# Ledger of designs, part 2: VH-VL binders against Chlorate reductase assembly chaperone protein (clrD)

Target 1, 193 residues: Chlorate reductase assembly chaperone protein (clrD), of Ideonella dechloratans (p60001)
Amino acid sequence: MNTLIDNPKAMASGYLAMAQMFSYPDADAWRRLTENGLVDPALGRETLEAEYLGLFEMGGGTSTMSLYEGQNRPERGRDGILQELLRFYEFFDVHLNQDEREYPDHLVTELEFLAWLCLQEHAALRDGRDAEPFQNAARDFLVRHLAAWLPDFRQRLEATETTYAQYGPTLGELVETHRSRLGDQPQKSREMQ

## First folded at step 16 (VH-VL; from b114 with heavy chain G104S)

Design b130
Fold by ESMFold2, fold request of step 22:
Structure b130 (fold): chain C 193 residues (1-193), chain A 120 residues (1-120), chain B 108 residues (1-108)
Amino acid sequence: as target 1 above (193 residues)
Amino acid sequence: QVQLVQSGAEVKKPGASVKVSCKASGYTFTSYYMHWVRQAPGQGLEWMGIINPYGGSTTYAQKFQGRVTLTRDTSTSTVYMELSSLRSEDTAVYYCARGSSKYSYAFDIWGQGTTVTVSS
Amino acid sequence: EIVLTQSPGTLSLSPGERATLSCRASQSVSSNYLAWYQQKPGQAPRLLIYGASSRATGIPDRFSGSGSGTDFTLTISRLEPEDFAVYYCQQYGSSPLTFGGGTKVEIK
């Protein structure tokens, strides 16, 4: 990804690519990673799986880290974070699939929600409809959630000796580009929510 | 401008080790996977393994596991291949090659090759 | 491990002739990640084709790749003097990566 992502459709693709990257690499996920060029197939699924398990699921020490916002923000308490996230998802009628769900505060879930908002913004702009509700939601969600915990997460991730470390800067670039395009305040016509 | 430059020829005895360097220039070293391939005299190409220079992740062909070690030094943009417990059948030209997502990780740039001769 | 079998082993042709090189895989090549390389004596290989059918930058259009699954072909539509070399196919869709045994294209 040399080029900054600067439109809603491209932003959505970037968020979805990172959601794929940080998902557990089972056989289907691995095939999609390699088909989409996110990882060199020669590395092998077993190597990436070992890194995933060692970083996110093996206990003890500084070599483990969490994919969940609530565990990366101990001062806020996870229950409050989960309730806020569920309010965002409920407002847009986005429901977690019970059979294949991650918790609401999982990195992948937050990335996929932002991708969904970007796709809705794209469709609205394409069709001449009001995109402001999706833009305002993305701005607020980034400030209150993903952008709030990503810097600490990136610092830990980028310090690891894993394939995942190289995507810390990618996550940061996506979020900063998205925030810059949206600006830090709603557009003039607030009533067009 | 983009190139991979390998260290010079080596002559070794059976049981010794060899360490071949591959220095990258003209591109962002840590953005591309590096592979090692060898070619015995009069024979075809044999893949040995891969390293991701960003984090140092490696995977080796089963034939070489336990004998080959790939490492990198990001400050000098250099990958190293060390092969231990050398045998006469390890006599070959050893290549480093870059995998680029532009070509779906096919090898777009190759080093010039390093001849390693293992003889008594 | 995916075994690649190239045929013929040697192809003796004259400049201007059409060369057809075959590569057969022991099982389907993931994502059709099959590459073709050219190697001249004393030189490193050069990438010609990636993804079974896409030409690398700077490769003349007389080189074309085709095929999918287990059967792949490199075609050189009109041989030039600089095309006499050994050609290798490679699957790079799954670990370990493997190469075919090569097809030597030589002047008759």
Scores: ipSAE 0.710, ipTM 0.895, lowest interface PAE 1.3, mean pLDDT 90
Fold by ESMFold2, fold request of step 22:
Structure b130 (fold): chain C 193 residues (1-193), chain A 120 residues (1-120), chain B 108 residues (1-108)
Amino acid sequence: as target 1 above (193 residues)
Amino acid sequence: QVQLVQSGAEVKKPGASVKVSCKASGYTFTSYYMHWVRQAPGQGLEWMGIINPYGGSTTYAQKFQGRVTLTRDTSTSTVYMELSSLRSEDTAVYYCARGSSKYSYAFDIWGQGTTVTVSS
Amino acid sequence: EIVLTQSPGTLSLSPGERATLSCRASQSVSSNYLAWYQQKPGQAPRLLIYGASSRATGIPDRFSGSGSGTDFTLTISRLEPEDFAVYYCQQYGSSPLTFGGGTKVEIK
C-alpha cells in the first residue's frame, strides 16, 4: 500500500530549488544557488555559466539540448503545447511570464507553476479551504506536460559531463514523489500533513 | 566510516610532475565536491582548486591555472591532482578535502596529506 | 580575491583562560560563509565552525564563532590542554577560496 506524506510545502521547495538550478546563472541567480546549497561557491559563477551556455544555448551539434517542452516533443506540436500551458496559467490568473523572460513551455516556468500549485494547496489546507482544484491541476499538469517529457530529457541530461547532470535524478524523484502523493484519481481535501 | 586516503610521499626534481591520489570511502563519491589545498613548511593553507566528481567540472585558483589538473575515476572513487613544472616553492603537504552541503560547503573531511618535496 | 587577516599571530595563554581570535576580510564575505579550522602538528585541519557561527558536529560548546560582513571572531571560552593548536579562518563564499594566515594558540 502506498504511504503518502501530504507535505505540499516541501514539494514547493523542491520545485523552486530545481527552477533556480536550471535558470540562467546571472549574479542574482548565482547568489540564490549558493545560499540554498545547490552548488559549491568555489565552482564559481563563470564555470557554471559556461556549462549552461554550452549545454542549452550555444551547442551547434547533434548533442544540443533544449529546456523547452515543445522542442522536446516535436511530434506533439509546440503550438498546441503552448496553448494548453497558457490555459493552465490563465485558469489560475498566474503571471509567470509577464516580462517575456521565459516562454510558457520552459522547464523553469513549468517547475515554478507546480511550486505555485503546491503553495496554494498548502495555504488552502492551512486555512480550511478546498485544496482539490490545486491538487487536480497538479495531477493533470504533470500527466500532460512535465512528466510526459522529463524522462527523455533526464536521460540526455544525465549523459552530459556537466554540473547539471547530477540534478536529473533529483528532478525525477521530485516528480515521482509528487505523483505518488496525488495518486491517479482526484483526492478530497481531507488529508493532513 | 567516511574517510579520504591519499597516496604516499613523493620526492621530485625541478621541472617534473607529480600526481597525488585521494580515495574516498564511506559515502556516495559523486554526491560531494572535492577540493585540493596545500601547505608549505611552516606556512598556512592555500586553496588550489575544486572538482565535481559527478560530471568532472573543475575550477582552479589562478596561481595554478595551466599547471594543475584535477581528474576523477568514479569506478575507484578516486580524485587525482597533477601538478606540472615543479619548482622548489611547490614543496608542501597537499591535502584533499570534501565540501558538503551539510556545512554549506565548508570542508568537513580531509585526507591525511601527501608530502611532496622538490629539491634541486 | 578576498584577503583574510588573522590576529594576533600568536596567542600565549594558560589552560582555563578565554581565547579570542580575530579574522578580518578585505571585503564582505558572501552569505557569511566563514569557517574556522583547528590544526595540530602533523595533522590535517579539523572543521570547528561554519557559516560564521555554527558549530560542526562533535565540536565542544566552548568553541563559538561570531561576526558578519568583514569582522569575525573565534572564542574559546575556557582553554583545555588539547586546544593549543593553530587556528585558520577561511572564506568559502566566493571563488577563489582563501584562508587567513593562522593564529597559533600556545601555552604560557
Scores: ipSAE 0.691, ipTM 0.892, lowest interface PAE 1.4, mean pLDDT 89
Fold by OpenDDE, fold request of step 22:
Structure b130 (fold): chain C 193 residues (1-193), chain A 120 residues (1-120), chain B 108 residues (1-108)
Amino acid sequence: as target 1 above (193 residues)
Amino acid sequence: QVQLVQSGAEVKKPGASVKVSCKASGYTFTSYYMHWVRQAPGQGLEWMGIINPYGGSTTYAQKFQGRVTLTRDTSTSTVYMELSSLRSEDTAVYYCARGSSKYSYAFDIWGQGTTVTVSS
Amino acid sequence: EIVLTQSPGTLSLSPGERATLSCRASQSVSSNYLAWYQQKPGQAPRLLIYGASSRATGIPDRFSGSGSGTDFTLTISRLEPEDFAVYYCQQYGSSPLTFGGGTKVEIK
């Protein structure tokens, strides 16, 4: 689990792994999780599914969590968050799959987008192209979105007695490593670009 | 050194419960799943269940559902297996075993085993 | 559940001989999550092979695993005196985890 994530490609893999982890564990998702060694197959899909539903989709219980940024940042306003996220995605011609009901502010969507940015960064660096646009976007995205709501999300997640709890620190470390690599201070606001 | 050390032998009456401990050392306790496997005298291995020590998530074999409870104490790096409503057929050596992602969650480290004898 | 059938039940061989152990699954094992364990009398099992064909750390190269789907084989190229034991196959790709009935490799 402690793969030293010190480069964009490795980071992309980390983000994708997290995206898989926080996806609904249907048969295909479960297969991916187990094949990638994220979960012991012996735990069973049903167990993980029950935990997923209990944590993220059930309105009752000891801990109700949302996987949507907009729901985790009511003070920011969900509409504004969604608009800004869409601007990020559109800027890079990243299109959400409507058929798969992808929501712009879903954790998985944000993680996949970060993974995408990391891959673009890696490709640019490899090819001797300018990687700054991707780095800047990632930096701004982390500060303005994922890194903004992740601390509170983690706090709640890690307090649960579920398989998902262990991935709070993992995701946190990934994000912090990324922020450290890029710098913690946003250079440019997309609204100013 | 990485090792799992189990509690000592138990002798129980039918209908009683037994709780076996498995103490882990030499590695990060919460980073590995723990399994329980039993072996009746002269018989093969039988999987009982799994626990994730981090969050405490468990899954049990259907055969033991309702009778087995796996728990963990992270402060002592110990996993417990409690089996209730004991029967003579539960006489066996009980093993804890670490599932390691390094080996795709095959069991790379085993406890020394705990003999549980159920007799009237 | 996936039922694993091992054959033969007992294999009598001499040191230096080749041992071939079979493990057949009732259905395809997911992602070839097949392991082999060695167990000596009075001891806990020891992991030999994982992922059907990968040797665990510290396992001698005389041990090899092969197979996919429903048919798996453990081969001991040249039996050493310490290799006489019971061998179990295990699938760990789906819950519940299951073991084969074991093959006893005994000295002829």
Scores: ipSAE 0.885, ipTM 0.957, lowest interface PAE 0.5, mean pLDDT 94
Fold by OpenDDE, look of step 16:
Structure b130 (fold): chain C 193 residues (1-193), chain A 120 residues (1-120), chain B 108 residues (1-108)
Amino acid sequence: as target 1 above (193 residues)
Amino acid sequence: QVQLVQSGAEVKKPGASVKVSCKASGYTFTSYYMHWVRQAPGQGLEWMGIINPYGGSTTYAQKFQGRVTLTRDTSTSTVYMELSSLRSEDTAVYYCARGSSKYSYAFDIWGQGTTVTVSS
Amino acid sequence: EIVLTQSPGTLSLSPGERATLSCRASQSVSSNYLAWYQQKPGQAPRLLIYGASSRATGIPDRFSGSGSGTDFTLTISRLEPEDFAVYYCQQYGSSPLTFGGGTKVEIK
């Protein structure tokens, strides 16, 4: 994680890895996870799939978790969140894949967007262009969206007895590293309040 | 030093259960998968199952489904393998082995093995 | 499951000779998730090769792995006295994990 501190490209890779991790583990996603060393192939896709469905879709016997920001921030209102997210994406001419039924407030969508911003930042820096617009966008996006609901999400995730639990810290550290690089302060978890 | 230390030899009767422990040290316990492999006398290696020490997720070989249970205690960095309804064919040396992402999850560290003898 | 067949069952050679061990899979091993282990009497297995062709840390260069798909080979270029042992191949790309039956390299 230390290697991510001042490297937008590496950070983008981190976000993409997390996006893969929190995607539904179909055959292709599973292949990507295992090839990237995120999951031991011996665990089997079926095991991970069962955990995914139980945790994020079925709510059976375990505390139901949502991968959607709007559902994790009922006080904010999902409609308002969605509109704001769409404005972020539209500003950069980023379009969601309609065929894959991507929702603007899905964790994977937000992670991919952050990855995209990091890649744009990297390209700008490489080419001697102004990277500030992408840095500012990332800063605002983190504060207004992902970093706002991730602490509580992470806390609940890490309390689960699943393979996904171990990636709570990873995602949290990635976001905090990014915020630190951009000059933002970490948000306090509810446990610390 | 990175090492896995297993519990001592067991002698059991048919129908009984055995629980073998594997204590990890010298590394971050929850960052590596743990596997169990057994070896009957004069025979090859047989994979039994895997556990993720962080969340406790498990997958078992179908042959042992319903008889084997893998658990972990993160406070003591220990993984347990319990095998029930023991048969004479279960007589073997049982190994815990660490799966390392550094080696694409090949088994880079092994316990010393635990001999389990099932006899009337 | 993927069945791994090792051949020969026993290989009798002298120190200094070249050893070639075969491991054949019943189906293609994904991403060449194939490992080789050495086991000496009374000891746990030791990882030699991972990813079909990569040497684990501390493994001498006389050990090499090759192959893809369904056919894999472990080669010991010049046998040392300490190399006489049983060798196992393993696939770890799909559940359940499986081992070959082993090849015993013994002194002639």
Scores: ipSAE 0.794, ipTM 0.910, lowest interface PAE 0.5, mean pLDDT 93

Design b130
Fold by OpenDDE, fold request of step 22:
Structure b130 (fold): chain C 193 residues (1-193), chain A 120 residues (1-120), chain B 108 residues (1-108)
Amino acid sequence: as target 1 above (193 residues)
Amino acid sequence: QVQLVQSGAEVKKPGASVKVSCKASGYTFTSYYMHWVRQAPGQGLEWMGIINPYGGSTTYAQKFQGRVTLTRDTSTSTVYMELSSLRSEDTAVYYCARGSSKYSYAFDIWGQGTTVTVSS
Amino acid sequence: EIVLTQSPGTLSLSPGERATLSCRASQSVSSNYLAWYQQKPGQAPRLLIYGASSRATGIPDRFSGSGSGTDFTLTISRLEPEDFAVYYCQQYGSSPLTFGGGTKVEIK
């Protein structure tokens, strides 16, 4: 997907696509995946589902991978990660869907949040509003969360012989493009007191 | 130039196995799904299965389940189709075909076909 | 699986005439994942139409696809001598992928 994601709206679309990819492939998710051209329909939902379960839900597979940041960063402590993530979400009045049992540190949740931030950025820019808060949040979020654990996650994912392996680089490129767009300005950690 | 080049014609006896190769060139091998389709003499097209060359994921048509194996070698950009327990009914031209996201995964590039003849 | 039925089995026409080929699906084809292929004797199939109505690159404008749901049509507005071949429809929206039985367009 060489779509030069050079703008926030395109970036958001990229994140949403990835969010879909890493969602459980039920009938609806599968439909979305295929409609968005992420997976060849001929592969079949069952195949993808089996791979999903084997990789992400079954501890007994070739590689036990977790889609949760907290589980990928045991040194940081999951509780601390969750609290910080919730602070990010709450700051923007983003509420997790309780019915869908969305966990704050789930990859899909993080991707959707980044997508949301990008959309907000786009809207702000379009409307002549200050986009900086959204850009700053995205920058901080990437550094503190997704970009922190993604490299190791990718390494494991891309080593698998599954359909999901191909999306490691895609996600990596997306995140890197976003980071580059936002600039590595070491903004002083304003202590979210 | 984007092309798929298949291995040469095969003559096999019933019960034997055949392995047909499909070498891709001119494009990023792992970025496209590969399909196998066969065509019996004077008959239509029959889908056999799909492989994702990146991770090697496969799905087979039920008719061929247990007899067909699709594999890939990324170093040589080659996909292989092995069909075992050959029967006379397996006599056909076998095609590899690229599924392209550009065309919503329709088959935009085809190999030249490999004739497999199963005869006693 | 989705069964695709093509009709007619054989279509005898003269150069310059309009050809209309039908492909009927046993159930609705998702997102119009329907393609048309042309196959000449001794050759591999060639993609003509994808997504029910979009022409593949390099395909002449005399070829057009239409339809939705369960009924699809390939139209050749004016048959050229090189258009006499077998045409297959394909659904690729669900596994297993399936082809129609083909329509042979032959010279009258």
Scores: ipSAE 0.885, ipTM 0.953, lowest interface PAE 0.5, mean pLDDT 94
Fold by ESMFold2, look of step 16:
Structure b130 (fold): chain C 193 residues (1-193), chain A 120 residues (1-120), chain B 108 residues (1-108)
Amino acid sequence: as target 1 above (193 residues)
Amino acid sequence: QVQLVQSGAEVKKPGASVKVSCKASGYTFTSYYMHWVRQAPGQGLEWMGIINPYGGSTTYAQKFQGRVTLTRDTSTSTVYMELSSLRSEDTAVYYCARGSSKYSYAFDIWGQGTTVTVSS
Amino acid sequence: EIVLTQSPGTLSLSPGERATLSCRASQSVSSNYLAWYQQKPGQAPRLLIYGASSRATGIPDRFSGSGSGTDFTLTISRLEPEDFAVYYCQQYGSSPLTFGGGTKVEIK
């Protein structure tokens, strides 16, 4: 994605495209994927669905990956992660997904929240309003959540023989471009344990 | 120069297998889906299947399921189509074709074709 | 499987004439993903039209596509000598991909 336009509206589109890609490919989701050029229609929904289930949802003990931040960060404690995420969403009074079964730490939920923050930044800049709250929230959210677990997730995803593997680099480039635009906060000193 | 160059003509007996190569050049091989299409003498075009060279994902037309296998070698930017249990009805020109998202995955580049003749 | 029926099978015309080629689908073509290809003897097909009505890069404006749903048309407004070929429609909106039987445009 090194040719991606670095602005809030383009960032939001990138995050939404990835949220669509990593959603379960039911008939409506499949149509959106093909209309947005994310998958060749000739691959067929059944092929992508089999890859999705085998990679993320297989109950036979061969699933190698989780779409949930908390399951990718067992040392950090999922309940603490969920509470932090809920504080972000509640601060902005945001309902991000239409499927109540998805936990706050699902990759799609995190991507949609970042897209929402980018859209709010865009609207604020367009209207001459203060965009800083949305920029600060995006910076903090990336550092504490998505950017914290994405590198390990990417490594495992890119090792698979699936359609999803090709989007590991895309996720990484999107996050790095966004962080570069926002400017990172100084890293905290390592906490003593 | 964007191009797809296929392996040469093949003459086979019924029951044999054939493996046709399609070498891509002039573009990033793993960024584009590859399709296979055949054309029997004097006949129209028939889609056989698709491969995504990045991860190797494939889908085949039902009529070829179990007989066709698409594979790729990313180090040589090459896709392979193998068709087994050949019959005289498999006599055709076999094409690889690239699907590009800028044309909503219509086939913008085609190989030159490989004639496979199945004759006893 | 979506069956595409092209008509006429053969179209005998002179240079300068208007050619109208029909492609009818057995079901609505998903997202209007209907392509037209030109094929000359001994050559691979060439993409003319995608998405029912959009010309591929480098295709002259005498080629135009129209239609939606189940009924699609390729029009060549003024035939040039190089346009005498076989034309195929293809739906690429759903798997399996399918082609029409072709329309041969030949010199009268």
Scores: ipSAE 0.735, ipTM 0.901, lowest interface PAE 1.1, mean pLDDT 89

